# VH-VL binders against Calcium homeostasis endoplasmic reticulum protein (CHERP), part 1

No score or structure here was measured in a lab: all are predicted.

Target 1, 141 residues: Calcium homeostasis endoplasmic reticulum protein (CHERP), of Homo sapiens (Human) (q8iwx8r149to289)
Amino acid sequence: ETQLDMNEFDNLLQPIIDTCTKDAISAGKNWMFSNAKSPPHCELMAGHLRNRITADGAHFELRLHLIYLINDVLHHCQRKQARELLAALQKVVVPIYCTSFLAVEEDKQQKIARLLQLWEKNGYFDDSIIQQLQSPALGLG
Positions, changes and structure headers below are counted from each chain's first letter, unless a header gives other numbers; antibody chains are not in Kabat numbers.
F, E and O are the ipSAE of ESMFold2-Fast, ESMFold2 and OpenDDE, as the mean of both directions, binder to target and target to binder. V2 is 0.75 times the mean of E and O plus 0.25 times the DockQ between their complexes.
[cut] stands for letters that were removed.
Atom coordinates printed by the task and the answers are left out, and those that the model quotes come from them; centres of patches stay.

## First folded at step 1 (VH-VL)

Design ac1 (framework fv_acasunlimab)
Fold by ESMFold2-Fast, scan of step 1:
Structure ac1 (fold): chain C 141 residues (1-141), chain A 118 residues (1-118), chain B 108 residues (1-108)
Amino acid sequence: as target 1 above (141 residues)
Amino acid sequence: EVQLLEPGGGLVQPGGSLRLSCEASGFTFSDYAMSWVRQAPGKGLEWVSGISGSGGYTFYADSVRGRFTISRDSSKNTLFLQMSSLRAEDTAVYYCARDYEPGYFDYWGQGTLVTVSS
Amino acid sequence: SYVLTQPPSVSVAPGQTARITCGGNNIGSKSVHWYQQKPGQAPVLVVYDDSDRPSGLPERFSGSNSGNTATLTISRVEAGDEADYYCQVWDSSSDHYVFGGGTKLTVL
C-alpha cells in the first residue's frame, strides 16, 4: 500500500495558495521531490494537485498559484532525474490547465496561456498533450 | 563530471560567417536545454540564443535574430551556433552554458573568442 | 525590454560585508540568479533562485529578492572574492534571459 502524508502536503500548499511566495513554492517543490519515492507516490502527489485545482468552487488564485508550483516542479524534473514525477504530472496537466483556463475571463486566461508558451518552448510535454492544452474545451472532452 | 569544451573561435571579416561548437560530456546531453552567452571586451554578459533539449524550440536575442542559428546534434553531444552577416559589435568571448529553464546557467564552457575586424 | 540595473562598482574592506543590488521592475516576482566572474575566467554560479547556494559555495554568500530590488550579500569578505558579479533573470513576457550590467567588487 502506497501512503503519503497528505495532511503534511496540504500544510505546504496552503501558504502557496495564500501568498505564492518563492519560499513557499520552493518548500512545496522540495517536499514533492523528497517524497517522489516510486511511481505510485508521484501519482498520488500529482493526483492530489489535480483534485485541488479542478475542484468545484476553487477560486482563481488557488488554481493559478498551484499551477505555478507545478511549473517550478516541471522546471526541475529534468536535472533532478525525477522522471517518475514528470511522468505523473504529464498524466494530469490537461485537466489542470484546461479547467483553469475555461473558468476565467480573457485577461486572466492570458496569465495561464503564458505558462503554456513556456512549457512548449521547454519541451515538457509531447505534441499530443500540447495539442490538448492549445484547445482547452476539446481537451476536457 | 560535467564538461563543456568550445573549439572554433577566430578572426572573421565584417559580413563573414563562422560556426561555433560546444562539445558536452559528463551528462545526458539531450535532457538539457543549452544557451550561448557572449561578452564583448571589457563589457558585461549578454544572452544570445537558446535551444531546448529536444532541439524543437529555439529562441534568440533581438540583436542576433535572423543572423544567427542555434542547433544541436545529440548523436555527437554537440551544440552549434552558426553566425552570419557578422558585425564589429559581434566581437566577444562566446560561452556555451547548460540551461536550467526558466532559470539559470549551472555549467559554463571556457569561452571562445570571436573577433570581427578587417 | 526588461532591464536589470546594478551599481558599476562596490568597495569593501576585508572582513566587512559587501551588498550588491540588482534593480528591476517588480523583480520580486521573478527568480534572480547571481554569477561571479574573475578576470580571464568563465562565470561561476554563486546564488540561484534568489537565495539558494550551489554545493561547495561558502555560506558567506547569500541572496534576497523583494519588490523592485534583489541583493547579493557577501559576509566576511576575503581578497579572493574580488570579481565582477552579475544578476540574471528569465523574462517570460519577452522569452529572454536578462543580465544586469555587472558590479566590480574591490576588496581594499
Scores: ipSAE 0.006, ipTM 0.541, lowest interface PAE 10.5, mean pLDDT 86

Design ac10 (framework fv_acasunlimab)
Fold by ESMFold2-Fast, scan of step 1:
Order: structure tokens, then sequence, then C-alpha cells
Structure ac10 (fold): chain C 141 residues (1-141), chain A 122 residues (1-122), chain B 108 residues (1-108)
């Protein structure tokens, strides 16, 4: 049975949510890579991030800061050729991004949209996913 | 006001060592990646090394890998470049620069130090 | 290793438009940044993310990036724009910063 210590994960996510320092993001990223032992392990971590970010009542700072963690992880997935963790994140990025984008006003949407531009430039996602991210209301289908 | 201050460089003999420093102010130093970029006399810009805000990730140009070490001290807001096995080809003005920062989607260098001259000759 | 190619020199008359190119394989898939360097001074960021300008920079500076060529455009050129200009990208596959060789802009 595939299991991860989600309480340990949440302890690392909380400082990211509260303060979003480079050290907090780095600690979260390192924990995820240390626990990326198989596709089910990667899917548990990606699914947990999706659940936290798309939860009813999640506030903007929580959503934005955890998406910053995801961005840092995506960058390192390319560097390390970590295909399984990248694939797990590709499965959850649409609900994560689209829910976050639609939940906030234009000023805050710009901060999230900047990450989409970066993801397009770096080729983290195929054209199908990018099209869904570019049309957030339709992407939640 | 963002400032990156570099003390004077130096003259060193081939095979020698020298440490450069860059003191940052006007921003949250530990939240931003920093780099060293050099420019040989009359030549263009060449990226040398970069370090993440936490110091957990370091990057080096092929020409300096194994000879140079980038580091930072967040308690002093200071960036360092430890240079060893110096060659005549390392003679350049060395700039510290803020960036690139991939977490925020910012790959540019928005601020630069004044530069410090390092001369490697006998 | 990824390479950016710039013309070594570009000349333009005052009041005209200068265009400085930066060639790179599939450079349109990367974010291009531009720096101005005057003699004896540190570089200054003039355009970032292909076409955005830092606060305080005049609207005369603009950029574009598509296919294999990025371009820095300086409209209504002034004598004070005379400088060396460098393009720069982040090559995410190697985690290396790459600079172009630089272009000397002469205003005559």
Amino acid sequence: as target 1 above (141 residues)
Amino acid sequence: EVQLLEPGGGLVQPGGSLRLSCEASGFTFSSYAMSWVRQAPGKGLEWVSGISGSGGDTFYADSVRGRFTISRDSSKNTLFLQMSSLRAEDTAVYYCAKGPEYVWGSYEFDYWGQGTLVTVSS
Amino acid sequence: SYVLTQPPSVSVAPGQTARITCGGNNIGSKSVHWYQQKPGQAPVLVVYDDSDRPSGLPERFSGSNSGNTATLTISRVEAGDEADYYCQVWDSSTDHVVFGGGTKLTVL
C-alpha cells in the first residue's frame, strides 16, 4: 500500500502558506523529491496539493503560495528529469490554476497569470493543458 | 533603494585565490537568487555563477566549475565568490547581480553592483 | 551549449528607430531580457520578459520575440542611447544564463 506522512507534509506547507520564504519553499520541494519514490507516491503529493488549493474556503495567499511551490517543483522536475512527479502535477494543474484564477479579482489574477506565461515558455505542459489553463472557466468543465 | 556594494577587487598571480563579496541592502536578501557576471576588458558579459535565495541550489558556468564557489550569508546580507586556481583568462570586472528568480517567474537581473576588477597576472 | 548571436554594431541617426536583433534556436520559446551598458558603468535592465519595461524607463524602449529572433527596438533615438546592448536568456535545460555578444549602438 502506498502511504505518505501527510501531517509531515502539512507541517512543511504551513510556513509556505504563512510567509512564503525561499527557505520554506525549498524545504517543501526537497520533501516532495525525497518522497517521489513511485507514481502513486507522486500522485498522493500532487493530489494533496490539489485538495488544499481547491478547498472551499481556501484564501488567496494559501492558493498563490502553494502554486509558487508547484512552480519551483516543476522547474526542478525538468532539471532532474523527474517524469513521474511531473506527470502527477500535470494531472492536477488545471483544477489548481483555474479554481485559483476564478476565485480572485483582476489585480490578484495577474500574479497567477504570470506563472502561466512562465509554464508556457518552459514547456511544462502539452498544448491541451495550456489551452485549458488559458480558458479557466471552461477548464473546470 | 536597492543597492549592491562590492569592495575593491585585487591583483593575484596565476594559480592563486581571491574571495569577492557583495553587500546587499534595500530588499529581503534571503528571498532572492543572486549571481556573479563578469566582463573581460573590452569584451562582453559572461555569466559565472548563481545561487538560490536559500543557498540550497548553486549553478556554475562550465569555464569556472570546480574552481569557483558561490555562497551567501543571509545574516550579513552578503554574497561571496571564492575563486581558486585563477588563470589569466579570469581577468575581468566582476558584477554581483540580483536574479534570476524562477519561483516568481523573473529570469532577468534587475539590479547590478558597481563591479570590482580582478587582475590575474604575474 | 545555447548561443545568442547579436550584430557587433548598429548605427542610427538621431530621431530614427534602432533595431537590435538577438538570434537563438527557438528563442521565441524563451523569455528575453535586454541590458544597456554605457562606458565605465554597470549594465542597466531596459526590457524584460520580451517586451516589459522596468519602472522609470521611457516608452521608447520596446521588445519582441518570436521564432528564432528577438528584437530590441529603440524609437526616437537620442544621443544618450549610445551604448552597448546585451540580450539574455535563462536556459532551463542546463540552468545556465546565456548572454549575447553585445551590440554597440552608435548614434550619428
Scores: ipSAE 0.018, ipTM 0.573, lowest interface PAE 5.3, mean pLDDT 87

Design ac11 (framework fv_acasunlimab)
Fold by ESMFold2-Fast, scan of step 1:
Structure ac11 (fold): chain C 141 residues (1-141), chain A 124 residues (1-124), chain B 108 residues (1-108)
Amino acid sequence: as target 1 above (141 residues)
Amino acid sequence: EVQLLEPGGGLVQPGGSLRLSCEASGFTFSDYAMSWVRQAPGKGLEWVSGISGSGGSTFYADSVRGRFTISRDSSKNTLFLQMSSLRAEDTAVYYCAREAYDYVWGSYRLFDYWGQGTLVTVSS
Amino acid sequence: SYVLTQPPSVSVAPGQTARITCGGNNIGSKNVHWYQQKPGQAPVLVVYDDSDRPSGLPERFSGSNSGNTATLTISRVEAGDEADYYCQVWDSSSDHVVFGGGTKLTVL
């Protein structure tokens, strides 16, 4: 049975949501890598982030800051060759990005769209995923 | 304004010790990782050591590991480098530098502000 | 350990374009930052994230990064641009900051 301490994870996510400092992001990222023990473990962490970000009650700063955490994790997955965690995040990035983009007005959409440009440059996702991210409304259905 | 001030360096005998300090102002010190970067006379820049904003993580170049200790005091907004077992090849100007991170732009480990540098001379 | 290679020197006439290269294995997958250092002074950030400029820096400074080579381009070079230039990356596998050896730009 695959189990992770989600309360411990949420305790690390809260400072990211509230302040989004470099150290808060690093602590969250390090916890994820230390718990990336198998594909099911990675899928639990990625799924938890998806659930938090796509919840109906999530405010913009929560969505944006947790996507910043995901961005930092993606950066390290590629450079550390952490294939299982990268694959888990690839499975959830479309609902995370598209829901967040569609929930806000144009000026806030710019902040989210900048991350897509970075993900395209760094090659984190295949063309199929990138196409869905480029068309958020179509990506959700 | 952001400012990093390095009080004077020194002349040390080989095998000796010296502590460098870097006083930060104009920003929330604990929010930023900090590094020490050195430059030997007439040579290029060499990264020496880094520390997270919380002080919970420290990093060292292979050439100084076991001899140098990086630390910080958030109550004083001060970064330190404790240098021991000093060698002639440690002779350099030492800079403290602030590590910026911009999640919007994806910037990672860029140095947006530098101290004026402190000369450390190791000779007999 | 990861290594960045820069030419030791580049010479350019005033008003011409200077190009300073930074070679590294698959450096296009990394974010490259560039620093300018004048004699007796601390380095100054001039380009970050391959091609972005800090506020207040002239548009004649630009950067690019693809494949195995990153390039700092200085258009319409002025005498005041004479300095040493360093490229820098983050090597996440070793958790080390890596600097290039530096390039002395001479404006003749």
Scores: ipSAE 0.017, ipTM 0.566, lowest interface PAE 6.0, mean pLDDT 87

Design ac12 (framework fv_acasunlimab)
Fold by ESMFold2-Fast, scan of step 1:
Order: structure tokens, then sequence, then C-alpha cells
Structure ac12 (fold): chain C 141 residues (1-141), chain A 118 residues (1-118), chain B 108 residues (1-108)
């Protein structure tokens, strides 16, 4: 079925938001891979992360920590060749990254920008997406 | 089995040039960033150069910038380091290394000795 | 340029716990990796991304990273753990990989 328990997902995301421990990120990542059963399932998970991260009034730590989860998932997608989940994340990464980057001051922007450089180096996204991530204001409109 | 084989190396005079190669097998070469790391006799590890998965981005340590050029040929699964204007201080064992998880190097070549001496 | 500082040597008795530190300004914001190197051999990755272990490595090897110090911890040390240990990060601001100076672990 093309439905996921988003309350269960949010219960796993909350420890990541609050503490951002390796164990919390690992648990969230493992849940996502266990539920990546088809492209619609992957798109539901990616869309939910987009909705949480781009929400008006989301705090920096929420945005950053969930992007750390996304980074772990992208890395795992490359290692395991999990193409459906990678494709779903590629569809939402621009609003996630650009909204988060523009919402914060320079010191915090540097933490987010380091992830972009890692994503470029590891080849997670094509040149069109990278170009949008490098120009966050243009990427949003 | 993942392997990185370095058939190059040698003895060169100061001011000379040498090209190192690293032949990869056992993994999808074109999907991973690669680096060169050197170690002078009795000294520690020093990163010298890196290249992105596509070859579109290259990176150099300050000590070698302008003298060394990193490149890759995905059709041959081979990483290269073209070294020019060599100095005695470039004498080291050179390792090619495969990048993995967050910039770690999970596999290393056996190393090839480059000696720069008059 | 970003600098990682390691003690040059650490001595430990068999069965004890060895702790090797890696100091860096705000190193807790970096992913720290650790390598073991025995004489005449290429380095071997023993801990990556602060605290994760490669497949096949004993659970005696662990890592942590917070503030200005990352630590490699080797519990129940064995004679075969005698080696040089290096910490390493990728410094995205300079696009450089940075290694610490190395720590010689001696098992007495």
Amino acid sequence: as target 1 above (141 residues)
Amino acid sequence: EVQLLEPGGGLVQPGGSLRLSCEASGFTFSSYAMSWVRQAPGKGLEWVSGISYSGGSTFYADSVRGRFTISRDSSKNTLFLQMSSLRAEDTAVYYCAKEWDYGAFDYWGQGTLVTVSS
Amino acid sequence: SYVLTQPPSVSVAPGQTARITCGGNNIGSYSVHWYQQKPGQAPVLVVYDDSDRPSGLPERFSGSNSGNTATLTISRVEAGDEADYYCQVWDSSSDHYVFGGGTKLTVL
C-alpha cells in the first residue's frame, strides 16, 4: 500500500531534532530504508522531510539535524545503490537546502554549505540541481 | 575484491617530472572520489591531491599546487598524478586512496616510492 | 590552514584501555576518521565518521568527537594493536584533507 505511518516517522525524527545523536540518525535512516518499498513510498518519506524542514517557523536545529539525516540517507543510497530513495530525495533537496540556507545567519550557513560540498564531491545530484543549490535564492523561484 | 595497484614510482632528479598511476578494480570506479596521500620516510601521512567522481573538481595541498596535476580516466579505471618541478622534499611513498563515507579513505594502494635526488 | 594535533606517543599495558586524542578548533563539527598503520604497510581505516566501525573490525575500537577533541579508544589492548594511529578530517572551507601528526601506540 502507498501509505506510511507518518506519526511513527515523526516519533523517530523527534530524537534527531532534539539531540542529533548517531544512534538517533541511524534509527531514522534504518526506518526509511525498511519502508522504501516502491517509488511512491520513497516520495512520501522525502515529501514529509521537505514539509517538516521548509515549514514556516521551523527552527535552525530542526532544519540542520534533519538535513544531517538526509545526508546519511544519501550516503547510504550510494553505497547500497538504492535508486528509488535517491530519486525521491533529488526531487525535494532544492527547497530543503535553499530554504534552510536562507533562513539563517552566516555561521550557521557554513554548516549547511559543508554538506553541499560533500554532496558535490560524492556526485549525489546532477549539475542542474547543484547549480540551484549553489544559488539558493534563485533555486526557490 | 577491491584493489588499487600502483605500478609507477622511480628515481628522478630535482626539477624533473614523473607520472604515477593507480589501477582500480573491484568497485565502480566512476562513482567515487579519489585522492593521493604521501608519506616521507619516517614521517606522517600528508594528503596531496583529490579529484571528484566525475573529474570535474580537483583539489591540491598548498605544498604541491601548481606543480602536480591529478586526473582520472574512468574508461581505464585509472587515477593519475602528474608531478612536475620535483623537489627533494617530495621524496615519499605515494598512496592512491578511495574516498568513502564522509571523506574517509576505505581502501589504499600498496604505495609507490618516489625518490627525488641528484 | 586547519591543523589536527595528536600526542606523539602513548604507552599502555596489555588489557588496559588506550585513548588517543585528536585536537582541532571546533573539530566536533567535522567527521573524524582514524587509521592504523603498521611498519611497511598501507594505512587501514579503523573508525570513520567519528564513531562508526568498518565491517570486520573488533568492537574494542571506538571513537567520539565533541567540542575541540576527538578520541580513539582501544579497549582491552593487545600486542597486535601496536602501530601508528592517524586522525583525519575533510576541511570543506579549504577543500583539503587534513591528517594529524600521528601517535605511536606502544604496548608494553
Scores: ipSAE 0.023, ipTM 0.631, lowest interface PAE 7.1, mean pLDDT 87

Design ac2 (framework fv_acasunlimab; at its last look DockQ between E and O 0.76; V2 from the best seeds 0.00; counts 0 for: pae E 8.1 > 2)
Fold by ESMFold2, look of step 2:
Structure ac2 (fold): chain C 141 residues (1-141), chain A 122 residues (1-122), chain B 108 residues (1-108)
Amino acid sequence: as target 1 above (141 residues)
Amino acid sequence: EVQLLEPGGGLVQPGGSLRLSCEASGFTFSSYAMSWVRQAPGKGLEWVSGISGSGDSTFYADSVRGRFTISRDSSKNTLFLQMSSLRAEDTAVYYCAKEGYYDSSGYYFDYWGQGTLVTVSS
Amino acid sequence: SYVLTQPPSVSVAPGQTARITCGGNNIGSYSVHWYQQKPGQAPVLVVYYDSDRPSGLPERFSGSNSGNTATLTISRVEAGDEADYYCQVWDSSSDHVVFGGGTKLTVL
């Protein structure tokens, strides 16, 4: 019963994947906040991001740029006290981060690991989630 | 080839106004954020203002908030800075700068114009 | 507001390695960008996102960032590297771009 226009969402995600400009990130973020009408809506959009990022064969730029979107959304959730969207992202962040970290070599892992440092600093996740992010192979277990 | 050209500038009295322009080419103008960065004579770089590619979001340093207005015209590929209530401390070379792709930590400037001098003096 | 601290000058001999520091509280959690500015010229990006090199820039330009210090390293310094160097971050708490005060590199 819960419905979101995933074609519209994907149309906003593609410029983020391709060029990752501030405008592209803002458009995706604004769509997510405008459509965060209930917990099931938040879970659908968070699950969609998880599915795109964790797909076999997703290339690094897709994963990294969509994680940058998630990071920007987490920041705004904290600032705006958007608890339901934050909770939905908390449910999917472990597979998102750990799959992306394990898929690449050390130089690209550094870019992803820098996001974990920001997430720890800003307190987006509890210790249980942070522990899983710090041990990526166990986090996917 | 990315190119940023700043033809405006000049001598203005304190309290006066001036509008700076920056004409952009070699990239999709509306896809990228732009900024103004200034440098007083003998001093370092100071960020002044930024604008998103769409123009929906604008940002200002505290030293210019309320006095300067950043804008853009995508049909002319042109960035503007409207400066009002100018003070002696606004004397500087003003650079327009193209922001690179977004990361979670903010903005950097991959291309710069050659700058234009604004002198505020009587 | 967030502050970046650079030494006002650094001197190195030709062929040696220059290290220019940028200090800030927990700067390791920021992305640090570096610019070179020669007299009468616009700044030029030489390092971004701590350690990434723009296309066309020599590999002897490199960067690092951890803890409270980011460092621009220029190996095999040439006379043409003589310039002012600025570090820069985005401070998300104030929505401001912040520059360091600049470091004059002198090649003796």
Scores: ipSAE 0.013, ipTM 0.608, lowest interface PAE 8.1, mean pLDDT 87
Fold by OpenDDE, look of step 2:
Structure ac2 (fold): chain C 141 residues (1-141), chain A 122 residues (1-122), chain B 108 residues (1-108)
Amino acid sequence: as target 1 above (141 residues)
Amino acid sequence: EVQLLEPGGGLVQPGGSLRLSCEASGFTFSSYAMSWVRQAPGKGLEWVSGISGSGDSTFYADSVRGRFTISRDSSKNTLFLQMSSLRAEDTAVYYCAKEGYYDSSGYYFDYWGQGTLVTVSS
Amino acid sequence: SYVLTQPPSVSVAPGQTARITCGGNNIGSYSVHWYQQKPGQAPVLVVYYDSDRPSGLPERFSGSNSGNTATLTISRVEAGDEADYYCQVWDSSSDHVVFGGGTKLTVL
């Protein structure tokens, strides 16, 4: 099994972080799907996003923009029935969301909370995960 | 500073063709999607067409599909709108508009050109 | 296609608060953006992501979005605020940008 190039992934994530354009997010999404060849690869990608987003000192825009990427990937997973990648993201979404939500002041929390509303509406996650996301302080354990 | 210049408007007869251009500066042109939005005299804004930053994806309003073609030249930082089979109802000021930030549920324009008038009349 | 509905006109006295509404089916699930257009000028972004303000815009401009109605609020209205205002969304289902019909704000 070919090892994923995380540097390549980071090179795609940087434009997402800096510009947050539809194209940048699409490029990141497409890369993820093209490299979602096995469950371990899916978990590696998901884990990498988690690490980047939850890192100490990560600024709000980095977290938000990468969560936007995750949102688009989730949507695409549902459409294409990409179960392995979806499962991998489901494993990391709680720490990603909760850390990002709790790291910002109330006026910015609504930006993150809006994504939860979308996730609920679209049914990306089971009730257990949703409940954790609805209580960020508890979600982190 | 972001600038969008649209020099290509004019008068054209019904059934005719016209090519609009929009010269962009002040940002990394290829990184951002661009759109054309038009406004008939005394009317509201109408989205016409959009193109991805890479140019790989194009989108059209139903009113212009099959007649208008959006394209871009990254080497010249220029957006184009090729209009054909023009109709009187295509008469409008045409604006090029730059994509703002994407939020997975929204698409908006943070900068607009000054607009160029296209008049379709016999 | 998705449709946004705005009142054709709103009038307000100087110093008062103007509210311009944008109606749409479940518009609260969309991100709503607002543009100001003065006569003979190009549109200018005044609110994006429902409530965010571009740099340089006064705090008098604010936005909200919930349910079936988005609202642009202009407090302490000035004569210079007289313009047409347009709401806008992006319909991801059709990949179409949709504008409201526009609202003419008259400062009395």
Scores: ipSAE 0.394, ipTM 0.816, lowest interface PAE 1.1, mean pLDDT 94
Fold by ESMFold2-Fast, scan of step 1:
Structure ac2 (fold): chain C 141 residues (1-141), chain A 122 residues (1-122), chain B 108 residues (1-108)
Amino acid sequence: as target 1 above (141 residues)
Amino acid sequence: EVQLLEPGGGLVQPGGSLRLSCEASGFTFSSYAMSWVRQAPGKGLEWVSGISGSGDSTFYADSVRGRFTISRDSSKNTLFLQMSSLRAEDTAVYYCAKEGYYDSSGYYFDYWGQGTLVTVSS
Amino acid sequence: SYVLTQPPSVSVAPGQTARITCGGNNIGSYSVHWYQQKPGQAPVLVVYYDSDRPSGLPERFSGSNSGNTATLTISRVEAGDEADYYCQVWDSSSDHVVFGGGTKLTVL
C-alpha cells in the first residue's frame, strides 16, 4: 500500500505558489526526491501536482510556479538519473502544460512557452511528448 | 512596500576592514536569497556575493573569495557584507539586491538598495 | 566562467527604436534579465525572464532571447530613456550571477 503525507507536501507547495523563491523550490524538490521510494510513490507525487495545476479555479501564478518546481525537478532527475520520478512526470506533463497554456491569454502563454523551449533544449522528453506540448489543444484530445 | 536600506559606507585604508549592512522591510526576509553587487567609479555592475534565504548557502566572486563574508540575521531582517584585506580596486558603490521569482534557469533582482560608497585609499 | 558581451554604446533619435544586444554562448538556454541605471541611481528591473515586464513600467520595453544573442528593444524612445542598460543571467554550474558590461544609450 503506497501512501504519502499529502498535507506535508501541500505545506511545501504553498510557499512556492505564494513566492516561488529558490529556497521554496529547493524544499519542494528535496521533499519529492526524499519520497521517491518506488514508481507508485513517484506517481502519487506527480499525480498530486497534476491535480493541483489542472484544477478548476487554479490561478495563473499557482500553475506557473508549480511548473517551475517541475522544471527544477526535471533538471535534477536528468543529473541524478532518477528514472522513476522522471517517468512519473513524463506521464503528467502533457495535461499540466496544455491545460495551463490554454487557460490564459497570449502574454502569459509566452511565459509557459519559454519553459517548453528549455525542455526541448535540455532533452527532458521524447519527440512524441514534445509534439503534444507544441499542440496544446490536440495534446488534451 | 519593499525597502532595502543601506545605512553606511566609508573610507578605509588598504588592508583595512569594513562591514556593510542592508536593512530589509516589506517582505518575508528569510524566504528570499539576496546578493551584493558593486560598481566601481565609471564601470559596470559586478556581482560580489550571494546568500540563500535560509543562510545555509553562500557564494562568492573569485575576486573577493577569502576576503569577504556574506551573512544575514533573520531576527533583524538585515544582510551583511564583512569586507577584510581591502584593496584600492574594491572601491565601488555596493548595492544589496533581493531575488525575484526563481526556476532552475535563474532569478532576477526585483528590488535594489540605494547603494553605499566604499572608498579604499590612503 | 560565463561571459556576457554588450556593445559599449548605442545612439538613437527620439521616437526611433533602440536595440541593445547581449551576446553569450548558447544564451538562448539561459533566462536573461535587463536593468536600467540612470546616473547616481540604483539599477531598476525593466525586463525579466527574456521578455516579461514588471508592472508599472512602459510597454515600450520588450525583450527576446535566442541562440547566442538576447536583445532589449525600446520603441518610441524618449529622452528619459537615456541610461546604462545591463543584461544578467544565472549560471547554475558556478552558482554565479553574471552581468554584461553595460551599454550606454544616448538619445540625440
Scores: ipSAE 0.428, ipTM 0.822, lowest interface PAE 2.6, mean pLDDT 90
ESMFold2 (binder alone), look of step 2: mean pLDDT 92; pTM 0.947

Design ac3 (framework fv_acasunlimab)
Fold by ESMFold2-Fast, scan of step 1:
Structure ac3 (fold): chain C 141 residues (1-141), chain A 120 residues (1-120), chain B 108 residues (1-108)
Amino acid sequence: as target 1 above (141 residues)
Amino acid sequence: EVQLLEPGGGLVQPGGSLRLSCEASGFTFSNYAMSWVRQAPGKGLEWVSGISGSGGSTFYADSVRGRFTISRDSSKNTLFLQMSSLRAEDTAVYYCAKDLYEPSGAFDYWGQGTLVTVSS
Amino acid sequence: SYVLTQPPSVSVAPGQTARITCGGNNIGRKSVHWYQQKPGQAPVLVVYDDSDRPSGLPERFSGSNSGNTATLTISRVEAGDEADYYCQVWDSYSDHVVFGGGTKLTVL
């Protein structure tokens, strides 16, 4: 049975949401890599981030800061060749990014769009995903 | 208005110690990583040390590791650099610098710089 | 240790375009930031995250980053653009901030 301590995960995510320090992001990232034991484990973590970020009650800082965590994890997946965690994040990035982008005004959208430029440059996602991220309204359906 | 004020500096003998401070205002201090960057006379910029917003993570250039200690006091909005075992090569203008935001690593505001001269 | 390489100097006539390069192994996978420093002054951020500009900066400043080279481009150069320019990255592998050696821009 695939299960993770989601309460422990949320305890690590809360400092990221509240303050978004390098220390908090590193702690969250390290926990995710320590628990990336199989594809279902990776999908549980990615799915939990999707649920937190796309929730109707999520405020901008929560969305942005958890996407900063995702960005740092994507970077390290490429460095460590952590293919299962990368694949799990690839499955959820479209609703995460598109919902966050469409929920805010233009000045805040620029902060999120900057991350898309980095993701395109680093080749984290295939052309189909990039196309959906470039057209957020179409990406959500 | 964001301000970084560096009152510490001066002349110190080789082998001596000196503490620099950087007083921050105009932003939520604990939300931002801070760094010290130095510049020797007529030379380029050299990163010295960095500290996370919480103070839980510290980073050092190889040239200063074991001799310098970076710290911060959120109650005083102040960044510190404790320098020990100073060498002539440490002579430089020292700048404190504020990180723009995670995951940037860019420095959007800099202190005025303080000259540290290590000489007999 | 990660190293950034800049030409020591670049000369350009007023109204022309200056291009300052920053070389680094796979630098296109890092975010590059650019600083302007005039004599006796602290550095000023002019481009961050490869191509973004701080509020209040002239549109004449732009950046790009691909492969092994990042470039700061200053169009329609003015005498007031004379300064030293530094590129910078955060090397997450070493947990170090790395600066290039600097390029002196002369407008003659």
Scores: ipSAE 0.014, ipTM 0.562, lowest interface PAE 7.3, mean pLDDT 86

Design ac4 (framework fv_acasunlimab)
Fold by ESMFold2-Fast, scan of step 1:
Structure ac4 (fold): chain C 141 residues (1-141), chain A 120 residues (1-120), chain B 108 residues (1-108)
Amino acid sequence: as target 1 above (141 residues)
Amino acid sequence: EVQLLEPGGGLVQPGGSLRLSCEASGFTFSSYWMSWVRQAPGKGLEWVSGISGSGGSTFYADSVRGRFTISRDSSKNTLFLQMSSLRAEDTAVYYCARDSGYDWEYFDYWGQGTLVTVSS
Amino acid sequence: SYVLTQPPSVSVAPGQTARITCGGNNIGSKSVHWYQQKPGQAPVLVVYDDSDRPSGLPERFSGSNSGNTATLTISRVEAGDEADYYCQVWDSSSDHPVFGGGTKLTVL
């Protein structure tokens, strides 16, 4: 049975949301890798991040900082060849990115758009996903 | 290969104006934030101005705000810095630089620099 | 505005280890980047995100960042390492980059 302590996860996410330090991001990333025991475990973690970031009441800093966590995890998935965690994040990145991009003004959108160029450069996603990320309004429907 | 070429620069009198340009090649120009960083003779690096990939957001150091205007032309892959009301203290080598990462964290590629001298 | 403090100069003998510091309040919570600038040349990125190195750079260059001090470490120093070194962070409050004053490394 696939179970994860989501309250423990949220306790690690809160310092990332509040201060977004390298230590907080590293702690969150390490927790995710330690719990990436099977595809369902990875999908629970990715789904939880999707739920937090796409929530109607989420503020820009919450969305941006948790996407920074995702970016760091994606980078390390490539380095460690953690295919299951990468696949789980690939399933949720479109709603995460597109919702965050459309929720803010143009100047803040450019900060988020930089992450997309890094993801394109590093080859984290296939062409279908990249196309959806490049057109956020169309990506959501 | 990534290249940033700066053909501008020159000698101007105090109170004068000058436009710098930086021609980019080897990357998708409109996807990157770009900055101008200057260095006075014998001094350190000072960030001057930055612009978003779309050109919709511009930022300035307090020392140049209201006098300098950063802009870009994505059809020509060119970054500009329009400098007005120039002062002797603006004398410096001006570098265009490509911002990397998110939130304008660091500069991964730099132009060769162009000298701007403000004197009578 | 956020301030980064570097020693103006550091001297080291060839083959020894040079350490260049960059001080800032809670700098360990920020990402620190380092640039090398040789006379008459543009700056070159040598360390980014505290400790990562661009591909193709000598392994002798490394970085660390904790508390109030970030450090660029150059092991087995060569004459060709003589240059000015600048640290840089992103200041989230002013929303722009901030550079240290620079350190001139002299290899004797």
Scores: ipSAE 0.012, ipTM 0.537, lowest interface PAE 8.7, mean pLDDT 86

